# VHH binders against Flagellar brake protein YcgR (ycgR), part 41

Target 1, 263 residues: Flagellar brake protein YcgR (ycgR), of Thauera aminoaromatica (c4kar8)
Amino acid sequence: MAELSTPSPASPAPLDGGRGDELEKFTLRGARQILQLLQDLITHRGLITAHTGGGHSFMTAVLKVDEERGRVVLDPSPDPQANRRALAAPRLTCVTQLDGIRIQFPLVGLGEGQDKGRPALFAPLPAEMLRLQRREFYRLQVPLAHELSCLLKAEDLARKPVEVSARVIDIGAGGVAVVVPTGAAEFVIGGTLPACRLALPDGEPIELDLEVRNLNRQTQRNGTEQLRVGLRFAALPRAADTRIQRYIFKTERALNAKARGGL

## First folded at step 18 (VHH; from LA92 with S107Q)

Design MC4
Fold by ESMFold2, fold request of step 23:
Structure MC4 (fold): chain B 263 residues (1-263), chain A 119 residues (1-119)
Amino acid sequence: as target 1 above (263 residues)
Amino acid sequence: DVQLVESGGGLVQAGGSLRLSCAASGFTFSSYAMYWGRQAPGKGREWVSGISSGGGSTAYASSVKGRFTISRDNAKNTLYLQMNNLKPEDTALYYCAKQDYEWGYFQYWGQGTQVTVSS
């Protein structure tokens, strides 16, 4: 009996809320595609969260790509401890977004040096990059005045059913994001919430089965801690999909008219 | 520093059972949702199961639902995966992962523990 070796302990690798074989279609491994995506990040000055392990991360950016040497050049942290952790880590997990598309890539073999006389971090080009590009990932920011809500059928600490009324902060073809008070219910990525009710302005609430895709904690300016829950629509009936698309279209049109000053 | 140490893997015949453990340190274990993932030969890593910080909510990949049970002991900072009725397709390196609430996803932190199911 043998256990296979793996990259060093604490190597960060996000586990998606879906199946890994479904993510392979969003994984870029071609050198040309990887180079182009890195150039796009440079051009758009994309901010990157680099995860070093041990629950630590720092903000960085790709400063340039050295094609001749096959290396990427990163902005170091102003915190020397963060740089030491990055250099000691066997793998950095870099996470960012470009035009709302999630991008993730590993960097291994990180080294330090200088670029044009400024401190910099260097690594070989990543062997792969995740680019979750879906048209259905677009999310409309819901105007506060709409007071859009979703009644969640969740579970508490004792695994007992609880209803949680959650404000919808964005909505798209594939799902919603909501906010709830921290501790209002128990949530886990991959968890399903059957028979939730989404309240749209036109008509009766829509009954929806929802799946948790991401979980963020945030602190409001008043000190209140909330949980942002990203939810996917599961098995959305055509009628429900039509109503959601109508809401998005009408709201986008109204927001665009206000931006133009109504003529 | 965050440490996750998986154990309990081994070689088992089809239809058998194993119980995996993940010992956690370097963070407040009870404040984080936890996950199991696996990487089969020739495939990428995939999500297997998750459990909320208090244990009130669990989730499973369809391929393992009804056969695998995730649990946690917050007093012992330990995550478990009970695997029953194992199949050859369950052969994989199994990892545990911690939720990262700042960016909304989770991370694998351990070396994993190998599970090999023979036919």
Scores: ipSAE 0.727, ipTM 0.924, lowest interface PAE 0.9, mean pLDDT 82
Fold by OpenDDE, fold request of step 20:
Structure MC4 (fold): chain B 263 residues (1-263), chain A 119 residues (1-119)
Amino acid sequence: as target 1 above (263 residues)
Amino acid sequence: DVQLVESGGGLVQAGGSLRLSCAASGFTFSSYAMYWGRQAPGKGREWVSGISSGGGSTAYASSVKGRFTISRDNAKNTLYLQMNNLKPEDTALYYCAKQDYEWGYFQYWGQGTQVTVSS
């Protein structure tokens, strides 16, 4: 009986003790906290987007928490192909919202079975759950019509300087997320991109230093793969901060006015 | 299954050097950024260094910058950390981590290798 060494759930590691503190304060690792949050998801029938990799995802829900067996029960996809992808994936990234708060958690060791005679997916309880409160991590989704861009100064595979014009998809007080073509440049978490240029609609581009904080591969609807790069403002002059805040505020106000039927 | 196996740790005197290795298997190594982290006794795990998938970009924690060098051999599926001018505060369990492009961060998979720096 080969003891299937259950792969130790790999926890995302914070980058730096001080920076990790911001994410860490939103990361639940306590068994009771995790169980409670999962139970809350059950109670509220929260729909979960489960990412299986390669740009594929399916909708699921937590059906049950089996505390005795230390596992979570998920609703399988009605698409058999999605379920096969899920089972083949080394990890699921589950994303949902509860009361406007984004929740993200990994599941590893997914299996299929039956719960009370119905098909179900099973996974060990997550080792951690990220609960991001909007106030601290609010990111404005940039309207496509604004066409915000950021000129990234990066390096290629040969460590030659390259400039990449990246579309800004979201912006907040602490940074931006951009999308770049796959292979456009080399990125690594913790890497610094000096003297980048953020283009806002209200004037000349803002020169600033950026730090890579996260890297996501995304597949567009057309099948094209792109890299989403989360960037932190490393050194933002006060004047630049004011401009960014003004843009965010103005845009939010406009979006809210439109949503209310005022524009 | 993803496997990362760290090696090269040991006991060294302050000012000494070590080279850590991480053997990767179960995934396309050359397609992933890779990282080193460490955990000192009684402390949380901290990021040490990162390298892009092709090796063209590197990053270092301020505490190790100028002393440590991250590198990779994609043909050998191996990540390295050259550690020079080691200090007692570098004493920790060192872990290799793989980028998770779905999660957006990196994950530790291995058991780590112990580095002990004596005064």
Scores: ipSAE 0.882, ipTM 0.968, lowest interface PAE 0.5, mean pLDDT 88
Fold by ESMFold2, last read:
Structure MC4 (fold): chain B 263 residues (1-263), chain A 119 residues (1-119)
Amino acid sequence: as target 1 above (263 residues)
Amino acid sequence: DVQLVESGGGLVQAGGSLRLSCAASGFTFSSYAMYWGRQAPGKGREWVSGISSGGGSTAYASSVKGRFTISRDNAKNTLYLQMNNLKPEDTALYYCAKQDYEWGYFQYWGQGTQVTVSS
């Protein structure tokens, strides 16, 4: 069989770069799973918002998947300007829902043509699709007054252990984000940090194994550069999970009561 | 302008070895974490390995741990992947990628180098 025609790889950014640390577990990269999800969208007649950049978008749908040619067929817009923007865009970011689950995927190399005598848009199959469940994405922004911290057991330039005390800026069921001074340790996405210690306001610190999922550089108000490290909990014990969820629930309640004037 | 050029791929028999290189230019290489990813035919791209900007921390996908070794030479602006004990399931187009600290993840910038492992 002939190889699928693939244009030169566009260098795709993560589907949502600022959310890469919580998104990896929802990313489908297997060809069979991608084909099945696209077929599910076709079967359920899912409407898709295709973002072309510059704040522009149009509504479309996946009409079919052409497995033999390795491409998807999309419904063109009735607005010729929207079609021109789509064809000129280096990437479409497609967003839709299936049974309340958010689906997001990039399409690159969009072209126009005909399908069964009707105008259509074509693109190679996406290399990845994001299938997001809303409840897994909740992240509590940690109030500054709580001074939550996490002691990271990381590595220095010489691959030697170094401990870094990091402020926790958000926390969810699946992980935390922390900030550290730039250069405090060596971090890489996929790196594991064993036996870190998460300090919650009540009780003893929780010992956790953490995995780096995301790395951002940020500049503080005072001009100091910091590294935001997105971390996933590895093998979270039930007791630790319970304590984290109780913290989130208690803090949400307190914040909601304050927002309503404390009645 | 940022460029990443992968090389070193080829056809090898199962159990063999290959060394991939990624020549980087157009940015301060030593300031960025770097990664290898791969894409088998008809599948999505998957992360294989990463190395911190100074080389102090490395990470590997479970499927390659113990067989692959990532390294970098910051003086030569070059990233490497030593691939030992290759298996047919390692057959893929291999890409190197640069950390994007604004987006927080990494980007594939090169055209890739093909690795084909025969049984």
Scores: ipSAE 0.737, ipTM 0.924, lowest interface PAE 0.8, mean pLDDT 82
Fold by OpenDDE, look of step 21:
Structure MC4 (fold): chain B 263 residues (1-263), chain A 119 residues (1-119)
Amino acid sequence: as target 1 above (263 residues)
Amino acid sequence: DVQLVESGGGLVQAGGSLRLSCAASGFTFSSYAMYWGRQAPGKGREWVSGISSGGGSTAYASSVKGRFTISRDNAKNTLYLQMNNLKPEDTALYYCAKQDYEWGYFQYWGQGTQVTVSS
C-alpha cells in the first residue's frame, strides 16, 4: 500500500507586486513599525516561507533582531542546498502569517555566520513589510480534476488578436491565476484583456474583463517553460461574483472534507 | 549587471510635450516587458505605463491615458515615453523599469529623469 504522501501544502506564493501603488496602503516602511512587526514574529515563533526564486523555497524563522547592527537573524535550512540558493539569490522573499494577517517582506544581502555559536543567516533589516488581511489575498488552489479554464483574448507578437485557452490554477474573489504556454500571447502588467471567458463547472462561461497584475515564468519539472499570469477581475457582474464565491465555498468544503478522511 | 539609463526630462510648460528615453543594457531587452514609473515630491512611486516584450501590448495609468504613448526599439535596446499635453500633476522623477518574471512584478529602476511641468 503505497502511502500517497499527501502533497505538502504548497508554500504560499509571494503576492503579486502588481501595481506598486495599490499595495502602498498595506506597506510598512517605518523603522519602528518594521522592528515591532519583526519582534512580533519572534514572539509568536512564526514559521516563514523564504522564497529564493525559481520556484524554490525553504522554511525559516526570525530568531533575532539586531537593532544596533541593523540586521535580522534567520534560522538556516537543514538543507545545505536551500541555504546555498538563499545566499546566491539577489533577493529573498519572506512570507508568513500572524493573527490571520499575511506578512510579506524582502531581504537583500543575505549572509551566513554564527549567532551564539550556532549557524545562522543574516540580512539587513527589510526596508518595507507588506501586511494584508487573509480575506484580501486568499486564493483557492484549483483542483486539477476541476479543469477550470479561462479563454484569454490577447495579441501575439505581430499584434494579431489571439485567443488563448489558459488553465486556471488558483481563484479568489478578486481574480484568477492562469498558466499559458510561453509565447502564446503578449502580456504586460496593467494591460486589459477584454471579453474573456471564465469556465466554471456549474454552467455557462462567465464573460468578464481581466487586468494583468502579475507575470511569472515558471519551469516545469519536465523542463517546459510556462507563463503564469495573475489576472484581476476588472468588472465583475454581481451574478458572476456570486457564482465564483459559490464555487470557491463548495470546493473548499469538499477539500476540507477530503482532508478529514471524508469522501 | 542590469543597467537602465533614463533621459529626455526637463522643464516644460503646461500643454507641452516631452519624449523620454531609457537605454537598457546587461540583459536581453527584447525578452522583457518594460515599464515607466514616476515619483512626485512627497508621494510614492506610481506606475505610469507598460509595454510587452514585443510591443504588442501596452498599458497606461488612467491619469496619463490618451496623453502618453509608450514604445520600444528592441534593436536599439531603448524604451520611449512620448508625453503630450503635459500637466503640472505630471511633475515627477520618471523611472524606467524591467519586468521581473521570477517574482512577477517590475524591478531594476534606473536613476530617473526629472520632468517639471510649470503652470
Scores: ipSAE 0.829, ipTM 0.943, lowest interface PAE 0.5, mean pLDDT 87

Design MC4
Fold by OpenDDE, look of step 22:
Structure MC4 (fold): chain B 263 residues (1-263), chain A 119 residues (1-119)
Amino acid sequence: as target 1 above (263 residues)
Amino acid sequence: DVQLVESGGGLVQAGGSLRLSCAASGFTFSSYAMYWGRQAPGKGREWVSGISSGGGSTAYASSVKGRFTISRDNAKNTLYLQMNNLKPEDTALYYCAKQDYEWGYFQYWGQGTQVTVSS
């Protein structure tokens, strides 16, 4: 009876930095990092939504990390049915947030037991944890008065080319965030928007290729929904880079001066 | 609650084709961009393809571009991945993912469907 060595879940190789791979950048795979994050969840008593599949979820919390046994202890649901579903699920998807950062991690091999005489759920430590840190690449929040815009070349629902004038809300060395009306165009993470035009106050628009990196729906105060699109500069000419950097620097300086009461 | 169920995986020879399906429920499917990812043995998850909510925009990893086609049927709440000219390096567990418009990325990976390409 050859003990089929359950292949140790190979640590997912870092997603090659290709298009859409930003998820990997936010994926913690280091044992120490994972432990620390789990401990942080305990410390902050972070509520976790555990998805069991089939459209079912329950609220839980990390109660303890057992480093010696390499397991995490979770608070069971008060609903016995939820616990049964959890135990029957091949995988739990745990979702939470800490300090405004979304955390997602899978748990596999869930079991039930007792911790200090209390019912508990047990799972091996997650092999990975996704921590979606908004790469705060220092992005300059664009002053409303500057009215930076980006003409996006996208496609509509019918795959017809459309041009959408988007307001730039933030800009950094690596890209821009823009806002567009919902439904103005079709966007997908990893999608390329070729030959877009970024309008800076200091001259002619910059033609550049953009890659969609994130998509957020935002509801304005007036109740209107808009789409925030995070865009990476896919191909930025050197001259354009210089202009962008200059703009950022100039604007930051002005903002700082204003903040100091100089304007 | 969001549910994604992948299917259509299997064993194929190099050069063969497969069509993966992802049945979606628990959300308005037509309102969300959808994605395929994969995880090869001993490797991390990689992004494979994405499609906008209406299907008007698609994206592909360089490794699959020209071979794979992502599509969707919003009436059936189903995402598809047509995989042609499969290679051994395409061997992986393939996952379906939903766009998260709150956080800006993708979430709710299903259990996956195994694709094995034999040389």
Scores: ipSAE 0.798, ipTM 0.940, lowest interface PAE 0.5, mean pLDDT 87
Fold by ESMFold2, fold request of step 23:
Structure MC4 (fold): chain B 263 residues (1-263), chain A 119 residues (1-119)
Amino acid sequence: as target 1 above (263 residues)
Amino acid sequence: DVQLVESGGGLVQAGGSLRLSCAASGFTFSSYAMYWGRQAPGKGREWVSGISSGGGSTAYASSVKGRFTISRDNAKNTLYLQMNNLKPEDTALYYCAKQDYEWGYFQYWGQGTQVTVSS
């Protein structure tokens, strides 16, 4: 029989996230739905990024679901320090995609043990999983060579207007995500940024209003903190929508051609 | 561990005012954006307001804009919600929430404080 340690219990924190009316309908809480989604990740051998806090993460996969014991079995990292961080973390924030749909889920009470004589990580089944399957949540990862940027009209720590030029890292029909040094401006989910300027490769920058939808922190190796800001288009003129959709379609078509056309 | 303790709720007549407090511990309060949400019986939890870590940016749901004011005292690790011109539809259990920069959204941690507005 496999030897394992029982995970330490943790205080649960509901993952309502965002604005309550937005994410709840994308949150799976039914046991069968959760098991099916985890099984789909196993079947498709989905690569999962597990965030342990402080900007640290490691890659993993769900190896199996143990329904009888109510737990998931994860592939440990080959890096022993990553495993130690994972076991010490109060929560793993797991992020992956399935068929272009972003999936996030928390694992709490992570423990170590063996599965079929091999080292493995174990956690109770997540109580909830986020599956973001609407058009506004689909995001194209912007190729670095495109150098897309967005000029944000935000507020600084002193409540004074500030302009921040931010690199666009993904773009979709409903918005963009950008990276900003944390000290450059103040952001809060639900905050609005009027008259920002999105620079696409063709034509003049697009002036549009943005709303903050999510905020992720990352720490570079040199200790510099950056903030990933997910932004929704709050006012999107028809011509701007057309240009954005054209950019996405052209870029996806080019990426698909590279994937099929070889080296 | 993260703890958020809401207080200041009560029974108030329509048109009245109430100030909610949220005492925070277990994290560096001044480094996190903070939020208020509420839940009436039979309804989902509704975002009410948010404030950035330094207090430089605030946001409000349209249903409360102009009546509610979010604020924070980073020296006291306390979040506030000043509620003016209260209406019966503001009746709900009010929760504060902390930004989760690894998850990307915010999370509720406390038991909430009941606000009941009568006519």
Scores: ipSAE 0.752, ipTM 0.948, lowest interface PAE 0.5, mean pLDDT 85
Fold by OpenDDE, look of step 19:
Structure MC4 (fold): chain B 263 residues (1-263), chain A 119 residues (1-119)
Amino acid sequence: as target 1 above (263 residues)
Amino acid sequence: DVQLVESGGGLVQAGGSLRLSCAASGFTFSSYAMYWGRQAPGKGREWVSGISSGGGSTAYASSVKGRFTISRDNAKNTLYLQMNNLKPEDTALYYCAKQDYEWGYFQYWGQGTQVTVSS
């Protein structure tokens, strides 16, 4: 039983200046790209969870891509009722994982038939496929021995200003990932947290604006749920950037030295 | 299974208003941040607005800030987008999206509702 290592939620890559284009970055719309990804799913025999709506799903796989007819062939469920639900659904939402990357795509116009004498489900090729990759950018994992904290200025459920002290779990040139208790504040992707304070070991906290880029729920070893918030540095002063870079460099060097047995 | 059904789109003149709705089912709506996105003809899908699970925090794309208002009714499992002072460039298929807390992003599940703004 290969323990599917739940990919550690990586901090969001610094999104280039376009608010919300993250989904677009991960969405494949090119015919060749879609075909290639479907072929990859076939090659790797990737199991797909097909959601039919109403809380129902079944396991399937892409069996074949018929480029001539512009259709995908799926393995039907061994449950006839699941297949009926699939055929009745206006849209099938397919979810899978390949090489630790989550893949999601819609299928519309599902039909049943036979492929080489075997029952099969058929659908037109998806118009788009979502491929969520891990962080493209390097993030330093903050050692527990060198704790960083960030004071977040956010709002609660009542839109009342609250300050939340958050532990920084990773840091890069473009931002930080922090963890906060669940319910400590309200967060939304694209939201701005103004006048936050990042505490570095080398001096006074850095005041900076932060933009929420991703939100992950994590369960701790003790069973407590926490929220991981990926934050982008908004309008970082040059002096602050220099300090952050220096911290990263110094910490990396220390970690490497320790790994080599020097500390 | 997550279902999102968008409605409220239509044809409107520049300067007009529309209110979009997204009916959510198949998940605990009040526990998830929700989003609006849109896709204009020949363009990629873009983020428009977001609202936290409790509604205490909102965000807007720069292109719609001051004109659009996102809201939610958790008792009705419904997300709203009030769009005022609509412009031709707002013409798009509008989608409702759910936060994915496992991967950290949001997912579109609906078919979308068409908004067309005439000059």
Scores: ipSAE 0.844, ipTM 0.950, lowest interface PAE 0.5, mean pLDDT 87
Fold by ESMFold2, look of step 19:
Structure MC4 (fold): chain B 263 residues (1-263), chain A 119 residues (1-119)
Amino acid sequence: as target 1 above (263 residues)
Amino acid sequence: DVQLVESGGGLVQAGGSLRLSCAASGFTFSSYAMYWGRQAPGKGREWVSGISSGGGSTAYASSVKGRFTISRDNAKNTLYLQMNNLKPEDTALYYCAKQDYEWGYFQYWGQGTQVTVSS
């Protein structure tokens, strides 16, 4: 009987997300948990976006888990250049969903070969997987027509105070995600932005402190670079919490009514 | 390949100071936010500090604020952590980390440098 080995990332990209103490709730590190989650992805035939860096990605799926060799087997791309980029990349960043839950995991040490005579890609089992449980903390996608904004009090490259009006793209009881032009201000995970102002339709803007939780770079179709900033509410007063939840509830009701009228 | 090489650790008496360095290569250093983290034996990893790509924003864990100072020299591709008034609780293996804008968080890449604070 083959001895199970603990999956580990190959050099050069050891995994740990934003703050270890705050991502740990969503991080699976046990071999049994990782195997079960990968098996669930196989059972649901989930499509996975595999990012190879430099804005390139391809669609794949986990075909099987080879427990004896401690590796996953992936579907190769029909595009040979995508496969070459994947094999040359130091890491694949795999992103998918399972029952509305976002799953994210890195694969390192990717190789090519065959599985039962079919072309396949192989990698060691990931040492960690993020299972980001969003359904417990519902995030409303803000309708564009609402033009929700949050005035951020941050610093620029010259360490001077700046105010940036950031468009709110989603909102929940615990925080918001906003987009800003790249370079409009300087952000770092763990940083706090005091006395920001969230503009809701129903009254005066809410003054609140925000903490940066994640940072993603995005390039729009027209070449404009934006930064998606994930922000947590710090010390949210009860009245502000009530206004935010009321906004979410009313907006969701309106969206549900529109969905019933659409075909 | 991304490489981060930590140095400057050592044995120091409580109340003392150390300066850690992190030499970066394999990427455009000035385009990335950078971080320090630490791990004591038998404990989980703890975020310590972060600095934005241009140095305009810094952040610190509450346990080190006022004692530690993160800085960077983008011309030398080097990240620093000045640690003053060290306490035995600061004993750990210290790692630097690079922001990963695709992943959305940061990642540790080096082997770390040991800091030991005796009482």
Scores: ipSAE 0.730, ipTM 0.933, lowest interface PAE 0.7, mean pLDDT 84

